VHH binders against q9ft69r177to353. Designs and how they scored, part 6

Target 1, 177 residues: q9ft69r177to353
Amino acid sequence: LSTWVAHKDCLVLAATGSGKSLCFQIPALLTGKVVVVISPLISLMHDQCLKLSRHKVSACFLGSGQLDNCIEEKAMQGMYQIIYVCPETVVRLIKPLQKLAKTHGIALFAIDEAHCVSKWGHDFRPHYRKLSVLRENFCASNLEFLEYDVPIMALTATATVNVQEDILESLHLSKET

## First folded at step 24 (VHH)

Design y5
Fold by ESMFold2, fold request of step 25:
Structure y5 (fold): chain B 177 residues (1-177), chain A 121 residues (1-121)
Amino acid sequence: as target 1 above (177 residues)
Amino acid sequence: QLQLVETGGGLVKPGGSLRLSCVVSGFTFSSYNMAWVRQAPGKELEWVSSISPRGGRIYYKDSVQGRFTISTDNAKNTLYLQMSSLKPEDTAVYYCARYSKDWTKTMFDYWGQGTQVTVSS
């Protein structure tokens, strides 16, 4: 969390089951701002939302696995504190997310399973390489109402040096984190 | 008296099949998304499959894709889960659940009591 408090990007390397998701959930709870989480699988997003719902945290997921077409509209109106999205959906929603950042604030973008951006990684997913659009569209130079770039938190359980470097480079993250 | 009642659970050998049923009453079945959610011993609740009203859109957890089939019969107000090629890791209590139309408070607003599925030799 110290990197997020300093308004910087970070790469989190934490074992599966070690509470990695708390790294992005706590900022949402502490700030009251929205946290947007990019996740590669519908089942992962669904299980996380179910868990949060049982703990009374407002959350939703958006993407091809979402059956309720009203959820996206409500999410962009700020109804949910944590929004899980698949990579291709977040690219489509850039403009609505900019509006959400203005009206309610976005504390950070969390890119879960960040190793999916790397061809060196175990689970390469091409849509993850498009996520550099987050840096481009949520920087203070492009959005007048932002004092600081919205931080990007990349999270993965394991990554070799090659995968770590590819994550930082492909997502345009600061290397010092 | 809104109710979701699951049936069809039991003990089967690996590779076997079961069909779970969820009979629904007390709401307009054709207007709500439905899901099957399971919980293995000592584990968290795990989403299995979802279906839109009338069956137009269907999604599965990757590990059950191709083995499980979700369906509905609107005339009988019944949700089904046809399970085939069952594996020991499918052992769980299976719940029928209704998606809320307002996820700000809860994702699923009604749950059945669950039916036990045990896959072992």
Scores: ipSAE 0.363, ipTM 0.714, lowest interface PAE 3.0, mean pLDDT 78
Fold by ESMFold2, fold request of step 25:
Structure y5 (fold): chain B 177 residues (1-177), chain A 121 residues (1-121)
Amino acid sequence: as target 1 above (177 residues)
Amino acid sequence: QLQLVETGGGLVKPGGSLRLSCVVSGFTFSSYNMAWVRQAPGKELEWVSSISPRGGRIYYKDSVQGRFTISTDNAKNTLYLQMSSLKPEDTAVYYCARYSKDWTKTMFDYWGQGTQVTVSS
């Protein structure tokens, strides 16, 4: 978390179930700002929202698996502390998310299962390659109301050196991890 | 008094079939999104399937897609899960759950007691 306090991007390499989700959940609780989490599978997002609900943390997911169309509106109004979103959906929501950053604040973008960006990895997902738009659309040079770029936190359980490098290059992240 | 009661669980051999039922009372069944959620021994709760009130939108966890079918009978206020090609990893307690209309407080606001499904030779 020291990297996030310094408003810097980071890559988190932690085993599944070791508590890596706390790395993005704590900033939401500490700042009162929204954390947006990009995740590759609806079932993963659903299960994580269920866990957070049982711990009384307000959370939602957005994407094709969401049956309640009102959730997206409420999420963009800042009603949830943590918003899970599919990679294809987040690119559609860039403009609403810019508004959310202005009105409520976005503490960071977390890219979970970040190895999905890499063709060197075992679980390549093409929509993950488009996530560099987060850096480009949430930097202080493009949004006057931002004092600092919104940090990007990439998280994965395992990644070879080649996969780690591809993550950093594809997402335009600094190598300070 | 709001209640969700699951039935239909049991012991079945791999490759077998079961149909779970969830009879609801105390609310307008056709107005809420519903889900099946399961918990294997020693594991976290995991989502299995969801259905909209009219049945027009249905989603499944990838590992059960093509094997499980969620449905409703609004006249009987009953949610169903038809399970086929059952595998040992499907062994769990299966719960029906009602999605809250206000996720700021909770994702599911009512749960049944669950019904045990055991898939074993």
Scores: ipSAE 0.382, ipTM 0.732, lowest interface PAE 2.9, mean pLDDT 79
Fold by ESMFold2, fold request of step 25:
Structure y5 (fold): chain B 177 residues (1-177), chain A 121 residues (1-121)
Amino acid sequence: as target 1 above (177 residues)
Amino acid sequence: QLQLVETGGGLVKPGGSLRLSCVVSGFTFSSYNMAWVRQAPGKELEWVSSISPRGGRIYYKDSVQGRFTISTDNAKNTLYLQMSSLKPEDTAVYYCARYSKDWTKTMFDYWGQGTQVTVSS
């Protein structure tokens, strides 16, 4: 979490159930800016939104599993503190998310289950390979209104050194965390 | 009063079947998305399945896909969950829940009291 305060990318390695999700939830609560969380499964996103709702944190998920067709528009209007989104959907939403970053601010992008980027990991998901677009589209050199690049936080419970290196390379993350 | 009442739980052996019912009153059932959510002993709440008001869109948690079927009977204001090929890990209290129209405040704005499903030898 101290790495996020310094406006830098980070890779979080934490055991399942150790409070890993707090690493991205706390910045949303502290800054009042939106946190966008990329997650591989609708069921995971649904359970996280339910948990946050019971703790009175406004959250939503976006993707094919969302039954309410108004949620995406409300999310892009800044109505939710935390937005969960599947990898393929976030790529489609790059332009609306740039607008959201301008109007309300995006504190960080959290890539949950980041080991999914590696085909040598235990749960490879091909759409995760495309998430480097987040760095490319939310850097200060490409968006004039940004003072700093929007940090990328990659999170996983289990990753070997090879998988960790694949995560850093595939997502174009800085090693200076 | 607005109320959701689950029934149909019980003790069943692995591989068995149960049909859960949720009788709804006090709101226009056909206007709301509905879900089944479960909680195993000592665990967090876990989403199971969701259905749109007329059944046009249905989603399942991957681990229950192909084994559970969500449905509605609008004439009876009843939500169903047909469970087949039950496994011990399906043991939980099963709740029906109504999705809120305003997720900024809460995701589910009304819950039933739950029905216990126990799958054991």
Scores: ipSAE 0.402, ipTM 0.740, lowest interface PAE 2.7, mean pLDDT 80
Fold by OpenDDE, fold request of step 25:
Structure y5 (fold): chain B 177 residues (1-177), chain A 121 residues (1-121)
Amino acid sequence: as target 1 above (177 residues)
Amino acid sequence: QLQLVETGGGLVKPGGSLRLSCVVSGFTFSSYNMAWVRQAPGKELEWVSSISPRGGRIYYKDSVQGRFTISTDNAKNTLYLQMSSLKPEDTAVYYCARYSKDWTKTMFDYWGQGTQVTVSS
């Protein structure tokens, strides 16, 4: 959270069930800006949305698995505090998300299961390798309305040193990470 | 009065089958997305399956894919969950839930009372 407050990227290593979700939920609650969470599985996104809903936090997930075709548009209008998306969906939504960043504000990009970017990991997912587009498209040098880069938080339960390095490199996280 | 009533739960051995039913009343069944969710002892609620009105779109949790089948009978205002090849990990209270049309307020706006499914040798 301290790194987020400082508008810096960070890698969070925390066990499953340790409250990792609070790391990216708090920014949404404090700022009123949207947090976008990248997650690999529909079931995970669905479960997280369900959990948040029960805690009176507005959340949705986009892409495959979403039965309500209106939610994406509402999400891009800033109607949800937390938006879950899979990697391929977030890549598709870069431009709409830039607009969201401008009109409503994006507090944080959270990349859950970040180890999926690494072939050294146990669950390599090729689409995670495309997530460097977040750093590339949500930086102050690219978007004039941004005073600072939108922070990126990578989260994983366990990762070897090699996997950690891959996460930092693949996602183009800042050197201060 | 809107109601969701689950039935069909019980005790089965691993590898067994159960068919859950959820009879809905008080709203137009075919106008809403429906879901099954479950809660195992000491665990959080988890999504199991979803179905769009008239069954055009269906999604499953990966762990139940190929074993569970969600379906609807609009004439009977009933949602079903056919469970096969049941595993101990499937032990939970199963809830029928209606997706809200406003997720800014809540994801599911109505739930049944739940039906207990226990898979044990």
Scores: ipSAE 0.895, ipTM 0.954, lowest interface PAE 0.5, mean pLDDT 94
Fold by OpenDDE, look of step 24:
Structure y5 (fold): chain B 177 residues (1-177), chain A 121 residues (1-121)
Amino acid sequence: as target 1 above (177 residues)
Amino acid sequence: QLQLVETGGGLVKPGGSLRLSCVVSGFTFSSYNMAWVRQAPGKELEWVSSISPRGGRIYYKDSVQGRFTISTDNAKNTLYLQMSSLKPEDTAVYYCARYSKDWTKTMFDYWGQGTQVTVSS
């Protein structure tokens, strides 16, 4: 959270069940800006939205698995505090998300199960290798309205040193991470 | 008066089958997305399956894919969950849930009372 406050990218290593999701949920609650969470599975996104709804946090998930076709538009209008998306969906939504960043603000991009980006990991997912588009498209050098780069938080429960390095490199996270 | 009533739960051995039903009343069934959600003892609620109106789009949790089948009968205002090849880890209370039209408030706006499914040797 300290790194987020400093508007810096960070890698969070935390065991499952440790409450690491709070790390990206709190920013949404504190800033009133939107947090976008990249997650690999429809079931995970579904479960998280279900959990958040019980805590009166406005959340949705987008992409395959979302049966309501109106939710994406509402999400891009800033109606939800937390937006869960799969990697392929977030890539598709880069332009709409830039507009969202301008009109409402995006506090954080959280990449859950970040180890999926690495072939050295136990759960490699090719679409995670495209997520460098986040850093490339949400930086102050590319978006004039941004005072600072939108922070990216990568989260994983397990990662070898090699996997960690691969996460940092593949996602183009700041060297200060 | 909106109501969702689940039935069909019970005790079965591993490898067995059950068919859950959810009878809906008080709203136009075909106008809403529906889901099955379950909760095992000491665990969080987890999504199992969802279906769009008229059964056009269907999704499953990975662990139940190929074993469970969600379906609807609009004429009967009934949601079904056919479960086969049941495993002990499928033991839970199963709920029928209606997706809300306003996710800013809640993802599911109405639930049934739930039906107990127990898979044990």
Scores: ipSAE 0.871, ipTM 0.937, lowest interface PAE 0.5, mean pLDDT 93
Fold by OpenDDE, fold request of step 25:
Structure y5 (fold): chain B 177 residues (1-177), chain A 121 residues (1-121)
Amino acid sequence: as target 1 above (177 residues)
Amino acid sequence: QLQLVETGGGLVKPGGSLRLSCVVSGFTFSSYNMAWVRQAPGKELEWVSSISPRGGRIYYKDSVQGRFTISTDNAKNTLYLQMSSLKPEDTAVYYCARYSKDWTKTMFDYWGQGTQVTVSS
């Protein structure tokens, strides 16, 4: 959280059930800005949204498994505190997310299951290799309205040193990470 | 007056089958997305399956994919969950839930009381 407060990218290594989700949920609650969470599985997104809903935190998910097409429009208008997005949907949403960042603000990009970016992680997902677009498109050098780069938080339960390096490199996280 | 009532739960052996039903009343069934959600002992609620009106979109939890089938009968205002190849890990209270049209408030706005499914040898 201290890293996030400093607007720096970070890699969070936390076991399943350790409450790692709080790491990216709290920023939404504290800032009033939107947190965008990249999640690979429909079931995970459903479960997270369900959990958040029960705690009176507005959340939705976009992409695979989406039942209502109107959700995206509402999401991009800043109506949800937390937006889960499938990796394959991220590229398509870059421009809308930039608008969201401008009009409402994005506090954090959280990339859950970040080990999926690495072929060494035993759960490689090709779409995760495209997630560098987040760092590339949400930096102060690219978006004039940003005072600082939108922080990216990569989260994984387990990662070897090689996987960690892959995460940092593939996601183009800051060198200070 | 809005109500969701689950039935069909019970005790089955591993590999067995059950068919859950959820009869809804008090609203136009076909106008809402519906879901099955379950809660195992000591675990959190977990999404199982969802279906859009008229069955246009259907999604499953990975662990139940190929074993469970969600369906609707609009004429009977009934949501179904056909469960096959049941496993002990499927043991849970199964809830029928209606998706809210406003997720800014809540994801599911109405729930049934649930029906117990127990898979045990």
Scores: ipSAE 0.852, ipTM 0.932, lowest interface PAE 0.5, mean pLDDT 93

